# VH-VL binders against Non-structural maintenance of chromosomes element 1 (nse1): the designs that were tried, part 17

Target 1, 232 residues: Non-structural maintenance of chromosomes element 1 (nse1), of Schizosaccharomyces pombe (q53ek2)
Amino acid sequence: MEKERQDGLSDKHKFILQYIMCRTAGVDNEQVRELVQEQYGETATVEDVINELNNSLHNFDFKIKRVQDQLDGRLTLHFQNLSGDPVSQMATPYPPVQIELMRKIIEWIMKCDDYQYSLTTLQIQKLSRKEMGLAPSVIESHLHTFERDGWLRQREGIWTFTNHALAELDAYLHNEYESNLYECNACREIVIAGYVCDCGYCLHVYCCKHLAHVNCINCNTPWANATVIGRW

## First folded at step 24 (VH-VL)

Design q4 (from m4 with heavy chain S107A)
Fold by ESMFold2, fold request of step 25:
Structure q4 (fold): chain C 232 residues (1-232), chain A 125 residues (1-125), chain B 110 residues (1-110)
Amino acid sequence: as target 1 above (232 residues)
Amino acid sequence: QVQLQQSGPRLVRPSQTLSLTCAISGDSVSSDSAAWSWIRQSPSRGLEWLGRTYYRHKWYNYYAVSVKSRITVNPDTSRNQFTLQLNSVTPEDTALYYCARGYQYGAGSYPFDYWGQGTLVTVSS
Amino acid sequence: QSALTQPASVSGSPGQSITISCTGTSSDVGAWNYVSWYQQHPDKAPKVLLYDVSNRPSGVSSRFSGSKSGNTASLTISGLQAEDQADYHCSSYTTSYTLVFGGGTKLTVL
């Protein structure tokens, strides 16, 4: 006997959805896999449950996106709102000056020198003073808020996008910064940590792990000479 | 669960175009984790991958060099399906044709985890 | 003229371990670690056993394992069972991101 879904999502599907939604920085795929197996049995796959959730979410312009970390390949699941301007939606709880700062930080990261796709706190402070007239203490406060809310991450004062921000901004970055972005030739996702050959062939750090060839497979130039993208 | 249902003619005349359709249920043809391929099998050639289409921020297509001049693989998001079009067929194109989903488990490869039922296509006058 | 070379047939007795090779070139097996193995029983579509050389999808027995060295990938089946009698196909991505299959190997369980 086949069981039809007459009132939408089952209670188990709703539980999985709520688990993912309440973790804005993303949820480890293996944690969700364990939860799926607890709810549906050990033969159930996270892939099938997420597909079923996405089929239901489609009509509301929501989606759960699976994101692969560019360095270690760790998979996380992120709840997305597909409607409207992604920058405005990311920054909706913020005052207008902080929204403007977010737009500027995105621009500065995408246009920064030497393939870094990251900025130091000092660089952000100097650019903010020059372009927006903001004091350094104000910038420190705003950066703390962006880090707390899962939009930016930093190590030792070097700031860049989180995986959650990359997922939310994907269409925006492709539309507004096409000439400034690199796309991985293996998985087709935006690269902010990886390698690019002089010929333009580009791979994430993790995707490069699967390259067995010593030379660039597009132009046969030694891959060891590829330019590093990002700071990690 | 993902299911692939094939449809299309079983007999095609030489020099005509072979057209097959693969309807998808349980997944989207524009899925950010999937790629959609046509593969054929014959006793003389074994398994032969023909082409792939998939979506990320735009549609990507790859075709086997042996058929690249004659093949098109087209997605149709409104019907959630994808099609094979192989022009100028000859009797050597007689084969069992499969559509298949490739799934990205986390790398840039798409191993085939779901297959259609197969369509035996004969090219004959 | 298959792009990847597999032995035409192999055989083994129940409980035995066997290995099937898949040899390509630097433009396919030697370019990426995107090598997959498929099992195909008569009158059925292929089923993936391994991807990316050695990774096993959910539901595939740990009796199936894989390795690669240079331009040659290998599938090993340990503890042979009667149900393992089937055709086995390898595939690899190429440097142009297309896909090629091996000619296939018929495994007979004696």
Scores: ipSAE 0.673, ipTM 0.845, lowest interface PAE 1.6, mean pLDDT 89
Fold by ESMFold2, fold request of step 25:
Structure q4 (fold): chain C 232 residues (1-232), chain A 125 residues (1-125), chain B 110 residues (1-110)
Amino acid sequence: as target 1 above (232 residues)
Amino acid sequence: QVQLQQSGPRLVRPSQTLSLTCAISGDSVSSDSAAWSWIRQSPSRGLEWLGRTYYRHKWYNYYAVSVKSRITVNPDTSRNQFTLQLNSVTPEDTALYYCARGYQYGAGSYPFDYWGQGTLVTVSS
Amino acid sequence: QSALTQPASVSGSPGQSITISCTGTSSDVGAWNYVSWYQQHPDKAPKVLLYDVSNRPSGVSSRFSGSKSGNTASLTISGLQAEDQADYHCSSYTTSYTLVFGGGTKLTVL
């Protein structure tokens, strides 16, 4: 693919960047691939365009992060701010109590028992009352806002991080919760949906689909006996 | 446009250290979607992957068992490059050496999508 | 001896289909579905055709397809064309997350 201008960001690059930035919860990689092909021709690759954007964005402490869904492997692109405290940046439009609730929810998810990396609505309500004095109706309102804004997702009242939140919080989780954190041995990303063998070998649900062996690749113990990480 | 530019000696004496450099333009050696490898090619052995370095939250290194006692692959973020050092070379190390970028398309593998121009290294006894 | 076994050569006429095999062990081809195929023309660096057994990067013709069963992966080239004349290499990740190549296959287009 030949770029329209090499010495700076072209109008086409800026259009792609704006498309991604306007979709704060992330955008499907295949949708961006289609736009790249429309702007640059059928032979253009989304990977090269994103790489060129990131080379320019790095000087301003921004990047576009590609995130693989831990269950189905679907790729999304997320505009990310690398500077400062990511929780404060996620929560800039929120009042201080809601920012503190988000910090607590992150802590409670990362410190869950039994590898769950998720909380029920009831658990959040009980912990919020105990640690913050917040009423259940206030919690439901705040959770609805976090879901609407793309920070948390839920299934049948079980709450966890979105892929957008994982991308934005990556450094924060590594810095603050290193001892509570599992990383995939295939792709090296944080695991909140996957498996961990007794020997410590860990894979995302999706990355495990690429394992052709029925036993753990590190210790040869049946992979079916691995501990499940997350609720999915 | 990613480009890999190799530099280093073409002639090395047995028992010396082979040192090659791969300069990267259009990408970062610390890219979270890339991994950086050295691969060599000879008529008798074909393509042989030697080693890989890459950064996620920390640096990871992997080396082929055939050379792991003699090899080091080092990233240099300040110069945006990575190097191969192969100690105690013998004439069997004579080969065409490539550096290559492995790109993660969304799986845990890094297929090689960009290669350096190649450096033919002769180890003459 | 390469770690993965490929036929040394294969030939076919334009329009035909050919298949190149790549056989390893349970510690490489049989461990992961991380098998890749590369095309290499004379005096050029290899070019990736397939990754993860059967996935094509952008710009690679659908005439190239891949499969794997047990310890053997296969590259199939349908509708053979003169420009397909090249060397073809397979690679696989190992249980130690290192990488091994096959010995290469010279494809001659008759």
Scores: ipSAE 0.677, ipTM 0.851, lowest interface PAE 1.8, mean pLDDT 89
Fold by ESMFold2 at other seeds, fold request of step 25:
Structure q4 (fold): chain C 232 residues (1-232), chain A 125 residues (1-125), chain B 110 residues (1-110)
Amino acid sequence: as target 1 above (232 residues)
Amino acid sequence: QVQLQQSGPRLVRPSQTLSLTCAISGDSVSSDSAAWSWIRQSPSRGLEWLGRTYYRHKWYNYYAVSVKSRITVNPDTSRNQFTLQLNSVTPEDTALYYCARGYQYGAGSYPFDYWGQGTLVTVSS
Amino acid sequence: QSALTQPASVSGSPGQSITISCTGTSSDVGAWNYVSWYQQHPDKAPKVLLYDVSNRPSGVSSRFSGSKSGNTASLTISGLQAEDQADYHCSSYTTSYTLVFGGGTKLTVL
């Protein structure tokens, strides 16, 4: 007997699995749908193939997670390792100081003011100097490495998690930052781009497109007055 | 392919508990893309959704108002199944009972794409 | 009495289009765009035709379409065929995230 078995997988299933695994920052769902149709025919669904793969993977503490973008709803597929500490696994090739910085950036994002769930480059530089003694040029280098490797994204110097990072950190964020965390009342996923009512009812930007009511469903106050989560 | 196999009694006496089991093959009861429901159908009442259980980062349960005080829907991860328990039944609970998988294609809805075979349950003495 | 109101029956000739309505309240159909439609042939379990008002699962004919305005959702079947003769059920999520069905509509193809 050996470690990590893929019993019951066909050659076509293995091809789809390898395609997803090789795109470590995530794979567009429609690209995988096209591959599934090529391998199995036009009536085959990506949902069923992924389900069959996950049935084979669960005994090895792996899965393929489908992630919906919180703004536009685009679906991507991400191969995950469910064992151990996700921050350490994300940062395995990094020296200890970069792993520590990654943990601090996660903390700073989760505890930031005014529902922003994002930090400017200057905020990161200031916090890292204060809490870790790191020079701005060192931080700039590390941030570009995290961006290159698909853990953080930025627009005009505003940094936050990628969809890939959210998928990998899901359990960690729930375990370590439960009191700082908003979850969407429609899909139950973590919200870093969305809206929250004063009563606590919360929706992703994309999930909010399915709300037909002008008032909050939970407390009946105007939804237009909900607080924006994230900077997008 | 996902399949749902129902089992349980077809005759239950008034005031007793109706218990039905739905065994799942081809999916996990703890799937992060699925939700598991019980639905019943009668000629006089049509389709009636009874309750749902599903797992995300914890188990969520929702029950129809009409049965909320009497119903429990329980997942069993070790046997990969989920059960319906409906207490204090009356002849009005006579119906064809289905289990069903709801699948999340996106946002927050779970349309039912796989159904069990149905179990006709009669409540009478 | 069902939570959502559907006509008890509707009929049409082959090739015609028919529309089935599903009317609820601001606490269900009017709260979310989470309305689904199911087709049920005699002695069979329901089969999903549409979800989230207008989305078709893989394998459902484009002859089935859906819309919603306010508290009323509609299923339209174009190019009516003999095999479309069945019962049709709507469902909606409520503000408490429970689910309610309509009373069902028997479609007769003439």
Scores: ipSAE 0.638, ipTM 0.836, lowest interface PAE 2.1, mean pLDDT 89
Fold by ESMFold2 at other seeds, last read:
Structure q4 (fold): chain C 232 residues (1-232), chain A 125 residues (1-125), chain B 110 residues (1-110)
Amino acid sequence: as target 1 above (232 residues)
Amino acid sequence: QVQLQQSGPRLVRPSQTLSLTCAISGDSVSSDSAAWSWIRQSPSRGLEWLGRTYYRHKWYNYYAVSVKSRITVNPDTSRNQFTLQLNSVTPEDTALYYCARGYQYGAGSYPFDYWGQGTLVTVSS
Amino acid sequence: QSALTQPASVSGSPGQSITISCTGTSSDVGAWNYVSWYQQHPDKAPKVLLYDVSNRPSGVSSRFSGSKSGNTASLTISGLQAEDQADYHCSSYTTSYTLVFGGGTKLTVL
């Protein structure tokens, strides 16, 4: 017979938790799945282990959040602190001016015109100069830090949130930017890369791959006419 | 290990409300990866999905067209349960009732990976 | 009067490959790729075999595969084994994001 566990978490559960915690920008779900199967056997599921961890973590205001990439559907796991101000929590190692810049960048991304949910380096530099008096070289340094630390990503000078940032900011964005926010009608998560029909029906790029219909499911107008959300 | 434990009456009279409870252990009714459904099975109709409730920053509910006017599925976060209420029952509602967890493996579907033990409900006088 | 049409029964010998069809409409099977398959042994709850047409949860044998074309989804069982004798149910999401099941297929292993 096996001895009953004393604290509700086995040493194997704690090993999985530590693996996720040490990878602060998120962990590929399939890597954790392989680790779970090595520790628990071939029939063990990552979904069950994460669920058991979350049952224990909730009492301490922590959780492991599963995030689906909006373009390719890749799942990542992120350890989160649910207490306190999310922006201050994610920017803990930064000086106050850099924390304020992050708050401003979040605001500027969420309030972008034309469904862009992204900013060019030049836009950030101009807004930072106007609203904070920061020089372009200071902004470039701060953006490099945000990219290095996994909060922002860019392609050809176009900046937006990483999946890690979306996970950390989920509650904050819902609380502070509800009127600027689109949610996917399939998975109910925030959309910064996807499509929205004139009727308001909205899907992530990846979730749209599961639509087998050529028209919007809600209003039956051609889906090809949907407005693109984000730049990707 | 997720477990679903059903409770509720096995005999209900026509025109009354059928009420069943599904207690959840090993998961939360407000899990951001799950949805909670009631499904029934009878020899004449096979499996029939009745309704679903789940939480994603607010509660979402979907009900089968056949019962939409008389069904409610309610979550109870404080007891970690969800309930089925089916109003104005008739003998056609006689079936084996299951609660089930749907798990989101991907973009927007919730295949059922855990089921309750089943409750055979007879509607007759 | 299930929303999705499945054959009432199919049979096969051990080692053979068999296919079970599930036919709906453009408002369900043809609307989303959210089609699932369940195996049900007597007096037990169904067990998911496939989701989203062709994806297998952990622990489901690779002998089970799925496909979809238009309004028809298919479950294929290769290398048929005695324990595959069961009822098989398909399900699909609808355009209203509700869910419908097929009538079920009894598989007999000869």
Scores: ipSAE 0.666, ipTM 0.843, lowest interface PAE 1.8, mean pLDDT 89

